# Designs tried in a protein design chat: VHH binders against Triokinase/FMN cyclase (TKFC). Part 2

Target 1, 201 residues: Triokinase/FMN cyclase (TKFC), of Sus scrofa (Pig) (f1rkq4r372to572)
Amino acid sequence: KQMVRVLERVCTTLLGLEDQLNALDRAAGDGDCGTTHSRAARAIQGWLKESPPPASPAQLLSKLSLLLLEKMGGSSGALYGLFLTAAAQPLKAKTDLAAWSAAMDAGLEAMQKYGKAAPGDRTMLDSLWAAGQELQAWKSPGANLLPVLTKALLENAEAAAEATKNMEAGAGRASYISSARLDQPDPGAVAAAAILRAILE
Short names: E, the ipSAE of ESMFold2; O, the ipSAE of OpenDDE; V2, 0.75 times the mean of E and O plus 0.25 times the DockQ between their complexes.

## First folded at step 1 (VHH)

Design c8 (framework vhh_gocatamig_d2)
Fold by ESMFold2-Fast, scan of step 1:
Structure c8 (fold): chain B 201 residues (1-201), chain A 120 residues (1-120)
Amino acid sequence: as target 1 above (201 residues)
Amino acid sequence: EVQLVESGGGLVQPGGSLTLSCAASGFTFSYYDLAWYRQAPGKKRELVAGISSGGETVYMDSVKGRFTISRDNAKNSVYLQMNSLRAEDTAVYYCARGSIYTDYFPFDYWGQGTLVTVSS
């Protein structure tokens, strides 16, 4: 199924980025962002091999939320869990592009409300929020606009991740770390942008 | 039942040293990040130093180079070695369990605090 192939691409991408994400995290933390994401990827791969995937996008996102809370752990697992649980709600009724746009909006709202982060705070929310801005244009896309809208979404998410290296930390423990050690992009923002590329590419 | 118990506070002269200890129980100590916070009278509680489960550390700028946080997983303890103490370091020091990487898992488990007074 298409969704299974997308998840497999996401997992392969995260496994391939383990060393890069760990290196970025070493500048501001303990160097385990890549290890944490790769642990999640291996858990998802194991689940896909041993169990039939849920029948609907809403059920799939809800199950992924549980897996990431249980197997990924840490702050990343909790933030992805919040996003995916909220994002599943609009997808219960419809699975068109407008529903996926609503799903992104719901996930971003949950991260802001419960995750204590806002765009510009140098977190994974920066990449996801930039992607969400472009998804508003997908509510009524023309057939010929889908490739250009997808490219704009991915470029905005990736640019937002890169821009985190110039941001003052407004949330999380990074706010207590010297600015000289925060001259690299936020590893969570980079990971989120990479996940989006794996999904839409 | 999660418990954190601080010790080692006291009165010390400017330029002196103190070592604070925090004994933890009721959870698997090695899995968690721990931190030292302080609160001076009339001021907000602030993060002084933190140490991850993996041993990485963070410090507030004004204590960097003077304070050292460390942990001993075999003893379920975290320590704050304070050197070159200043009057401005006077505060109640709290041990806390949480995350040094994100406010989503804040430091919600706290000890009772230990008073450090730096005066001439």
Scores: ipSAE 0.000, ipTM 0.126, lowest interface PAE 16.4, mean pLDDT 74

Design c9 (framework vhh_gocatamig_d2; at its last look DockQ between E and O 0.06; V2 from the best seeds 0.00; counts 0 for: pae O 13.4 > 2, placed apart)
Fold by ESMFold2-Fast, scan of step 1:
Structure c9 (fold): chain B 201 residues (1-201), chain A 121 residues (1-121)
Amino acid sequence: as target 1 above (201 residues)
Amino acid sequence: EVQLVESGGGLVQPGGSLTLSCAASGRTFSDYALAWYRQAPGKKRELVAGIYSGGSTVYMDSVKGRFTISRDNAKNSVYLQMNSLRAEDTAVYYCAAYEGYLSSDWEYDYWGQGTLVTVSS
């Protein structure tokens, strides 16, 4: 039941951010970031009503990857799907904290390699990577330190999303920086940070 | 812009096999996630199988173990090998392509024209 509540929280968060993410995306691009994330949220809600999610974390991430490629579509569906299939691999053998840390690393590596961007390029990778760096900084935390780690991870992800407003779009690309882009954070980075907060809080 | 052309559809008996192919033209093929969808008469279009830039794959439950999606980046092609075909697999099959660049503003899919697969005795 915990996984159902987490997924429901993610969906509620994304639905609530639709207008904000679309406004941020209009400043930088197509103006549909909120619409695509909202579509993903509705698809997940529909899936949860029809069947319980897999109990295995690896199976859950693989099923979500399929669902997001099908229902979210576009670059977002492809990127989230890629992250989730990569993240599922370490979770096939173990589901401890070390395995989840390895899952985050695998997803980030795949997203960076195949998504053709690095931290600092003003993308959703900026907030996800900041979260991953904080997670890797902690080795074998005691149970009483997990709330401290979670708070630091979320603060890092959110700060990294905000910092994207001062970044140039895309390394190695001929991109123009407008005042709107410089004054607005990347909608993908904001969405990713919000997803992490919904998962961990 | 990406153009997708499908081939390989036809009539096959239950238990038989069929291979669908989709040839892409346009931008660098290796940068795309690719998928096969199908739509049976009176049903909604559904994702059958997908393959990401790195080669990882996803499948709908009813085809897992029977269908295999693969890609050949040198030939700009994606394939769906369908084994142990059932009457319920009868549908128009569509190829789709997605650009998965982190810095991309592309939020739309490219689609082929569809190819009919009929599983009947």
Scores: ipSAE 0.656, ipTM 0.861, lowest interface PAE 1.5, mean pLDDT 84
Fold by OpenDDE, look of step 2:
Structure c9 (fold): chain B 201 residues (1-201), chain A 121 residues (1-121)
Amino acid sequence: as target 1 above (201 residues)
Amino acid sequence: EVQLVESGGGLVQPGGSLTLSCAASGRTFSDYALAWYRQAPGKKRELVAGIYSGGSTVYMDSVKGRFTISRDNAKNSVYLQMNSLRAEDTAVYYCAAYEGYLSSDWEYDYWGQGTLVTVSS
């Protein structure tokens, strides 16, 4: 039930950001980043209407990976697919905070290794990487520290997204634009930060 | 078929409070996501608040902390509690419903006729 609510927030967030993300992407890409993420959201919505999500986090992430690879498309779909596929693996054995931290690490590693993106390349990885650094502290947190860690994680992710306005595109569609001056945040990074907020708020 | 009827609109002073209600007839709300939209004069219709069948809520940024959406499935009703009202909240408020936990393609199946909220000193 809680899992369904999380997915609901993610989808609602992405759908609400469609125009903003497309506007950001018009300056540095083909202007469809928002539409692509909305397509992902709609795919998830359709999935949830048909059946409840798996109870297992590992199974959930795996199913989401397949769904996004199939329905979302674009570079974002591929990257999320890679992330989620890898992230599902540590969760097969355990689902504690350490396992989720390991899941994040695995996902980030997969994005770098197979997605041809690195921190600083002005992609969604920048936001996710910033978040991952804070999530490392969640391996053994006290109960009273969780809200502080969550806040720090979200602030870092959002700050990283904003920081992409000062980065050169090292990956993604923007990297194919010659001599373009990028003065706005990467829409992928903004979307990733927003997803994290939707999950953790 | 579902019919939605809004009520509770009216004139209120800035800083005041108002509660909107939307009552459904025909079918139950239990399997529907519900939302409040508003349209100010000369502006596009915009999402104010939504509540999914699973209980999750969403708000536009300008109303966060001031507005609260809730539902009562037993009464087939959705509510919007509006506090600390501002002049910019003046609009016709519409109730919307769509089937399932989430709507495919973000399309609503049913709309109310709207209720006018005027915030003025």
Scores: ipSAE 0.000, ipTM 0.233, lowest interface PAE 13.4, mean pLDDT 85
Fold by ESMFold2, look of step 2:
Structure c9 (fold): chain B 201 residues (1-201), chain A 121 residues (1-121)
Amino acid sequence: as target 1 above (201 residues)
Amino acid sequence: EVQLVESGGGLVQPGGSLTLSCAASGRTFSDYALAWYRQAPGKKRELVAGIYSGGSTVYMDSVKGRFTISRDNAKNSVYLQMNSLRAEDTAVYYCAAYEGYLSSDWEYDYWGQGTLVTVSS
């Protein structure tokens, strides 16, 4: 029931960002980042109308991974699929704060290893990486400080998304592109930060 | 005009059975989650049973094995088969429709006006 509310909030956020993300994507991409994320949101909404989501976080993330691979498409669908599949593994045995931190770490490793991206390459990984760095504080006991740490995590992820406007496009593509900065945030990084805020607020 | 109209309520003896029906009009609800709620005197409304558009069902613990929710999308209707009725099942029963998840929040997109079920001898 809490998870359904979170998933609907994520979907509403992505649908509201469609035009903005498409505009950002035109600067150095295909101009369809917003449309692709809206397709994912609509697929999730359709799924939630047909059946209840799994109660287990590990099962939920695995199901979402399959859904996005089937319905979203594109490189974004593949990257989210890699992240979610890997993040589900640490959550199979435990669902405490340390397990969620491990899930983030596993997802980031999978995106980097199989997605050929690193922090600073101007991708959705930049926002997720910043969030993962803040999650290290969650490994320590101190659940009474969780709201403060959550706000810091979101602010760091959002700042990292904005900072991508000062970055060159990914390492491989930088060799074929002008050295001029794009001066617009990466749409994938903006989308990832918005998803995190929808989940955690 | 969109309407949900319940029927089938009434007075029944303990151990008896009733089937509640809810006919929807003015809109097709095949993609909606449909549910039955009840409100006993002095209590808040509570979810009794729900059915997702894909056919999956959920029941409150006290009615599992006694009540069955079903839907007929061709007739734009939802049903609640109530068996082995007890005095504590006495309540006004409401059908509801929601384009989204089933919830105990009581804020559905559409509600019926209710039908009274009284279980006494």
Scores: ipSAE 0.000, ipTM 0.271, lowest interface PAE 13.0, mean pLDDT 76
ESMFold2 (binder alone), look of step 2: mean pLDDT 79; pTM 0.800

Design g1 (framework vhh_8ghr_2)
Fold by ESMFold2-Fast, scan of step 1:
Structure g1 (fold): chain B 201 residues (1-201), chain A 120 residues (1-120)
Amino acid sequence: as target 1 above (201 residues)
Amino acid sequence: EVQLVESGGGLVQPGGSLRLSCAASGFTFSSYSYIGWVRRAPGKGEELVARISSSGGSTSYADSVKGRFTISADISKNTAYLQMNSLRVEDTAVYYCARYGSYYDSLDYWGQGTLVTVSS
């Protein structure tokens, strides 16, 4: 099934990034971002082995939300949980590109409203929000524009993750910063961008 | 000789409208991820009010201007616009057109600015 293959790619990606994400988090926090995401990936793999595939995208996102809240934990688990629970709602009615765009919008809104995060705060929201901006503008592109949208979405998400090097936690000023003075990027933003790449490739 | 030249600023009454233009030369919009509008009110810091992707499709706004301001770009004319509606006294500022570099929040070239004054 397509959705199962996508989830397995996401899990493989997160497992492969464990050491890198831990190293990034050690500079800014507890040094466990990679371990936390790896734990989530193993939980998802276990669920895929033991449970029948979800009947719909909405059910998939709702089930993932509960799983991440229970098994991943921490602020990351809470933020993913908020995003996925809200994102599932538009997908109950339709699963076209417009519905997925609405899902992204709903998830981002929930993270900002209930998670108390804003673009520029040096969190996973920075890369997800940048992806959402491209997707929102291209809610129903023609088939000839889908590769342009996909490339722009991934480039924006990855650029936003790298731009967290220039951000103070909780600050969102835009400026030109010398590379020699840049700190480490936010591990959550890097992880979110990597998840998006695994989904869209 | 990269240049960004703003125009369209002026004096307006509260509730009025203005359209700012930003003409770019020395580069093409398609070569960069974003073009943005940044303002600075007297005695205050810079605030990013709007940005638009080089494709012209993706837009972002500060909460203070959402629903009132609209950013757009004409890629063929290498010109960006900021349509400002329902203007408020607190929108009084110098408005700058700025080019994004390689990253989402990195601005590398700025115009000279155009003054917008909203007064009763």
Scores: ipSAE 0.000, ipTM 0.112, lowest interface PAE 17.8, mean pLDDT 73

Design g10 (framework vhh_8ghr_2)
Fold by ESMFold2-Fast, scan of step 1:
Structure g10 (fold): chain B 201 residues (1-201), chain A 123 residues (1-123)
Amino acid sequence: as target 1 above (201 residues)
Amino acid sequence: EVQLVESGGGLVQPGGSLRLSCAASGFTFSEYTYIGWVRRAPGKGEELVARISSSGGYTSYADSVKGRFTISADISKNTAYLQMNSLRVEDTAVYYCARSTYYYDSPYVFDYWGQGTLVTVSS
C-alpha cells in the first residue's frame, strides 16, 4: 500500500518527463529515453491495476526487474534490470536501513560488473552512485534525521546528474554514438535522479 | 597516507580455520569503498577471493571459497576480516588486503594494497 503509492508517484513523474528526456536523448542518442521510461511507467501502472503487488520489498524489486527487462528495452532497461535483481537479494531477510544500503551496493556492483559502466561514464549509474555515497556517509540515522539524509541524498544525486554535462561517454547508449554532441546532461542520469526524488520526497 | 595492514596468517592443518584482519588507516569506512582479499600462490596469478563494501552491507565471494570463507567489517574499528574455515592445501597463498573506490568485481580496480600475509595449509 505504501509501496503502491510510491510506484504511482514514480510513474506520474516519468510520464511527465517524457518530452524533456527525449529532448535530452536527441543530443546523445535516438531521442527515445523519455519514450522508454514512459513505456515502463505505463507497464507498471497496468500491472498495479491487474495484480496486487508483493508486500515484500525483495519480491517487489524482483517483479519490477522482470517487468522492466521485458517492457522497457534498450540499455536503460538492461541497467535497471541488473540493478533491481541484485538489489532484491539483501532485502530477502531484512528491510532496515542496513539492508537497503546493502541493496544499493549490490545494485551498483551489478551495473558495473555486467553493464560495463563505472561512475564518471555519463550513465544513470552516476546519479545512483552519488545517492549511494550519501547513504553510506550516514551510518544509522535516527528517524528524526531521515529528512536531512533524504534532502542531502537527493541533492547529491541531482548534482551528479547535472555534472554528466562535463563527462565523456564511457558506457551505455551514449558510448555507441561517440561523435554525438554531449553538451546536455545524460537523460538516464536525469531520469534516475527524478525516480529517487519521487521515491524519497 | 592510506595504509592497509594485514594480520592473522600462519600455518594450519587441512580442515582448520584462520581469521585474517585488515586494519585501515588514512581513510574511513564512512565513504563508499570496497575492501577485498586477493591471494597469490607460488607460480600462480592473482585471485580475488572476497570483497565487502566498507559499510559491511554488501559481500561477494569467488566460487572456490564460497561457503567456506566469510568476509566482514567493523566500521568502529576501521577493520575488515576474512574468516577462513575448512581450509584446503589449495588455499596456501599470500593474502593481500586491498581497497577500491569502484563496485566493479575485478582484482585490477584496487588502488591501495597491504603488505600481504602468508597462509600455509599443510599436514
Scores: ipSAE 0.000, ipTM 0.116, lowest interface PAE 17.2, mean pLDDT 76

Design g11 (framework vhh_8ghr_2)
Fold by ESMFold2-Fast, scan of step 1:
Structure g11 (fold): chain B 201 residues (1-201), chain A 123 residues (1-123)
Amino acid sequence: as target 1 above (201 residues)
Amino acid sequence: EVQLVESGGGLVQPGGSLRLSCAASGFTFSSYPYIGWVRRAPGKGEELVARITSGGSSTSYADSVKGRFTISADISKNTAYLQMNSLRVEDTAVYYCAKEIYGSWDYSHFDYWGQGTLVTVSS
């Protein structure tokens, strides 16, 4: 039940961002980032109405990967598919914080290895990478500090999305960028940060 | 909206010390994973010198400054510091305070908003 609520929050968030993400994408590219994410949200909503989602996080991520590859498509569907398929592996036996941290690492590694993206390339990887690095920077936080970690992780992902406006698309190795560069943020990075907030909040 | 203002640079003798300050406004430290110090020496590119996590006290340093420089932050004042000890002529550079969006040392992307502060080490 909790899982259904989380997925519905993700879907509502993506549907609400369709116009904003399309506008950001028109400034820099195809103008369809919001449309592709909304298509994914509608596919997930349809699935939730017709089938019970798996109780296992590993099975859930694996099935979501297939659904997004089939229904979302495009470069976004492929990148989410790579991330989710890899992230599912560490979660097969354990679902503690260490397993979720390993899942994030596996997903990020798959996006870099197979998606041909690196941090600084102005993609959804930028937000996800910032979230993953914050998660890695905390060493065995006590239970009382998990809300602080979650807040820092989400704020860092959102800040990284905003900072993509100062990046040149396709920059291979991230370099220092002048604060005078004032382009719009990457729609994929904005979407990924919003998805993380919907999941963790 | 976001501003980082550096101060504390100046002329020092080799072996001397300086403390640089970076005052942040328009954002909180928790909004970025790292606050860092980047320097640019005459005729050279930017070098990441030190960074500190905004959510904690984890620090990391360039090999060239390990053991000599210390980064710290006062979250209540939204201010970061770089304590520079045992300064060498090779440390002569403009020092910039920057907010980092990546945790990876090798894949760093910074918005540095300030004008920088000049540190000159000469005998």
Scores: ipSAE 0.000, ipTM 0.133, lowest interface PAE 16.3, mean pLDDT 74

Design g2 (framework vhh_8ghr_2)
Fold by ESMFold2-Fast, scan of step 1:
Structure g2 (fold): chain B 201 residues (1-201), chain A 122 residues (1-122)
Amino acid sequence: as target 1 above (201 residues)
Amino acid sequence: EVQLVESGGGLVQPGGSLRLSCAASGFTISDYYYIGWVRRAPGKGEELVARIYPSSGSTSYADSVKGRFTISADISKNTAYLQMNSLRVEDTAVYYCARDYWYEGSLGFDYWGQGTLVTVSS
């Protein structure tokens, strides 16, 4: 239903960003961030065509985790898989705003503990962590405040992705030779912010 | 559906000013694209005159307009602007707003507006 439409929107977004994310990644890496995310999007589209729709949010996140570990691969697939597996746990009991907040917290904690990423490391975690902080700040929004919360969360995530251009990867080493400027945002952080935008709009 | 709609073109005397607007729909201008202004004068090729990365405010300009034109963006209105000062007859052109990927330069323009005519003459 709604979840299928959201996943289709995420896939369309990632496919549309392939060239941009590859361009961002070429400045500082292998130039394959967009290709990796497009591979994930195509895998999700194939899964939705061939498999029954997820029965619950917890089942959705668990199945997505396995799919991304198998089909996306690389460090991105591992980090998304880790986040989604942990995020699924609170959603087994409830699916209210508090449960989704707990899911975000669980995913972020798992990325930091097991993925060895921390806010400020110039990775997708920077965008996701900023979104999580905003969500935690809004304990009990009224129904009419949900669009305000959503807008604030997305703006915070996108600002954090942009701020990665001012960060040095993994604390930055002194180096006398570099062919990359690294004065543009991290492609993984940009991708994560775009995924959140696709989900929440 | 991605759409860019320009407005603000018109007739102005040499030395005058105009402000062009580019209203975006179907995406957020802070979604890590450059927004550029490209012009084409009658019988001439295209020239990228200015571009902005709205999420950071980073800007760049063609030498022909540097010091006279200012590009800006209002993320809350999802709109980019080109403030054109000290206009010259040679600034007469159709001005297009376009979405661009920063690394691929002008070859990364994937969506264009319809264009707005700017005429500088007395």
Scores: ipSAE 0.000, ipTM 0.101, lowest interface PAE 19.8, mean pLDDT 74

Design g3 (framework vhh_8ghr_2)
Fold by ESMFold2-Fast, scan of step 1:
Structure g3 (fold): chain B 201 residues (1-201), chain A 123 residues (1-123)
Amino acid sequence: as target 1 above (201 residues)
Amino acid sequence: EVQLVESGGGLVQPGGSLRLSCAASGFTFSDYSEIGWVRRAPGKGEELVARISPSGGYTSYADSVKGRFTISADISKNTAYLQMNSLRVEDTAVYYCAAYTDWLGSYYAMDYWGQGTLVTVSS
């Protein structure tokens, strides 16, 4: 798989989900989650048109972090930026599966420490955390088991996104809305799970 | 454009040795590529027996071959090798060279496959 094809798949996915994510976000107040993610997707598409992304995973994640902070904005851009900046650090030394697992852990830690979110708070962290737990459990699988790992990781991430419909908001904009009125999954959690599927599927 | 060509297969007695070679063309070994050897005997599924990240020196082996097989790569020759020692009848299979050519491929499956080379272990 080429990284350009993966980034294009992520962009197509986010553009296709704009109306759905906005509808989910209206339950939480603003109704702009889909618009914000689509803005990010268009920025990435423009970047790919100008030049191919760096071959180094660490540089790729670092440049994506800057792009999302600049073009996406909002709490989503900040959280993705925190995750990607931290995730890039382990990938400077190695690019094997263990390094990618360490990258996930670093990104999740940064979101919790600096983003002030925790698993169970009804945010995009819920989906990313579930994916990270599954990846941690499958350290050093053989290549013939990687499709099984990715399937389990995606199922966990998507189940965690769905489970946010039963969670009381502990962080972000949704924390200002009564949980009795939040009968839909968190749009950020749904978006994060969709991004992971686009990357791994 | 991207091609993998295996060689070195043949008939060998139990306890013998063979060295398989995989010559890559259309791409160069890099920090992101992984080269592996996958085997398939008739009626069995595929088994990844060994893999290497050429630039990083990382190697891994299936439990069935650990201690007997050694994978290596010569970056300057763009060629990977599988040294097979203490061969057993159950090692009889078609051996395929396979590669991921970037970091994302290493999460899924091998992107490119060779034609395969037959290894028969028989007395």
Scores: ipSAE 0.000, ipTM 0.128, lowest interface PAE 16.7, mean pLDDT 75

Design g4 (framework vhh_8ghr_2)
Fold by ESMFold2-Fast, scan of step 1:
Structure g4 (fold): chain B 201 residues (1-201), chain A 122 residues (1-122)
Amino acid sequence: as target 1 above (201 residues)
Amino acid sequence: EVQLVESGGGLVQPGGSLRLSCAASGFTFSSYDYIGWVRRAPGKGEELVARIYSGGSYTSYADSVKGRFTISADISKNTAYLQMNSLRVEDTAVYYCARGLEYSYGPYFDYWGQGTLVTVSS
């Protein structure tokens, strides 16, 4: 099962990043971004071990949304929950590449509208937004173009995460900290980019 | 302004040696995890051949160059070097110097030099 293996890769990636994400978060917050994402990863691993995931992508994303809202918590859990719930909607009708592109757009819109974050605010949305821009190029069913487009998407998301180190905080905890004290990338943006790499790797 | 400028590339015969230099400006080496050398030959993907970590206390190499290439840095001059010995035809590539951060999902490079061509032929 491809989806189960993808989720297991995401979890392994987040567990491996715990110390790094906590270190990045100490500059602007409680130093717990890695711990929060690690908690989410362990919850997903437990769920996969005890129960088979839903067969449909839409149901999978909806179940993950509820799991992250309950077990991850905090602002990260809320933002991932908003994204996944909205992203599930286009996937109820179709599961082709256009539907996955629509899912990304729906998730990004929900984070901006209900989560009150915008690109440039030095949050996880920066990485996800950059990935979404590249995904618009994946409108053709050309199989031989997918590896090239995937590389561009991942590089764009990772570059956007790194660029957050030079941004003023516009939302969340970091928004009340002077930009002169923020010289590292946003841990949420780094985590989001790493999740995308684990999915597309 | 952040800049990385490579020099030292050229034509060399198999078994020969070259030393590449990477002069950095606009940042200090200690502010980043490492400086790396990445190469790319026409029609081939990129390969990370060597990196030197902040402070110069650790280095790493690709298996293809281990024992033949040596990376070093002069912190006072903010310059990194790649000493290439026992060069082979398959080492022919454009060599880039890049500033990097280490993530557990892999290296991330945010600034690259212009590249310097190394041609190994007889």
Scores: ipSAE 0.000, ipTM 0.102, lowest interface PAE 18.9, mean pLDDT 73

Design g5 (framework vhh_8ghr_2)
Fold by ESMFold2-Fast, scan of step 1:
Structure g5 (fold): chain B 201 residues (1-201), chain A 121 residues (1-121)
Amino acid sequence: as target 1 above (201 residues)
Amino acid sequence: EVQLVESGGGLVQPGGSLRLSCAASGFTFDYYSYIGWVRRAPGKGEELVARISSSGSYTSYADSVKGRFTISADISKNTAYLQMNSLRVEDTAVYYCAKWGDDSLYAMDYWGQGTLVTVSS
């Protein structure tokens, strides 16, 4: 698929999840995760209508990073911005599977080093890191294994998002003790997994 | 330091069962580490058969084995298992245990020596 159509699918997905992500976020936050991601989706749609198509994957990720830092904002915008800026670097030289794998690794490293997030912290990194582990395992897959890799990557990311609902059972979240939303997954992790599915499906 | 040792392979009739074991040493299970089984038959290349998070909370399977194979882990023994039921001739391959999920670990660096599974009548 062309990059523009992929981004449009990502935007449509995020717009469709606004109410669900806000509901998940209300259990432990401001209730605005869906609104924030929806704002990002609308900014991307506006950019795609006003700008010529991105010339390369590296250019695309760099421009998206700036757009999300400016228009999405918050901790989500900062984390996506860090990921995308770092991920763009390996893609300047090559755009094969190995380059995309290196891009994922670079993005995950930047989120951990500069964003102070780690796997298990119940954030969007949980889903992205799970996806990255699958890419790392398939450093040199043959073409006939790419559909298997894609399916495994998406299932891993989605399972990691689901697992976040068990990460803070009673620990440091006294407000959850009487909440009907105690068993809900992290909205950022859910959003990140949905973005990956929109990209790879 | 890190090593993976497979066992349990052998000759079995179609429709039979085998249980493969992978004894791991030099690392501890955690939520994001993965242990899996990769098989290789001449001319087909490698196929990821099954994978389990080292904590046991996540599993995945290739479509070709889903419903027939079950992966599990015993954290007290630091061992992963692959229960293979309803075996078919096309399951004949060398089965390798591999670990992923650590920045210093890559499947090719931490593969076991493999165990041969032959399904024939």
Scores: ipSAE 0.000, ipTM 0.139, lowest interface PAE 18.1, mean pLDDT 73

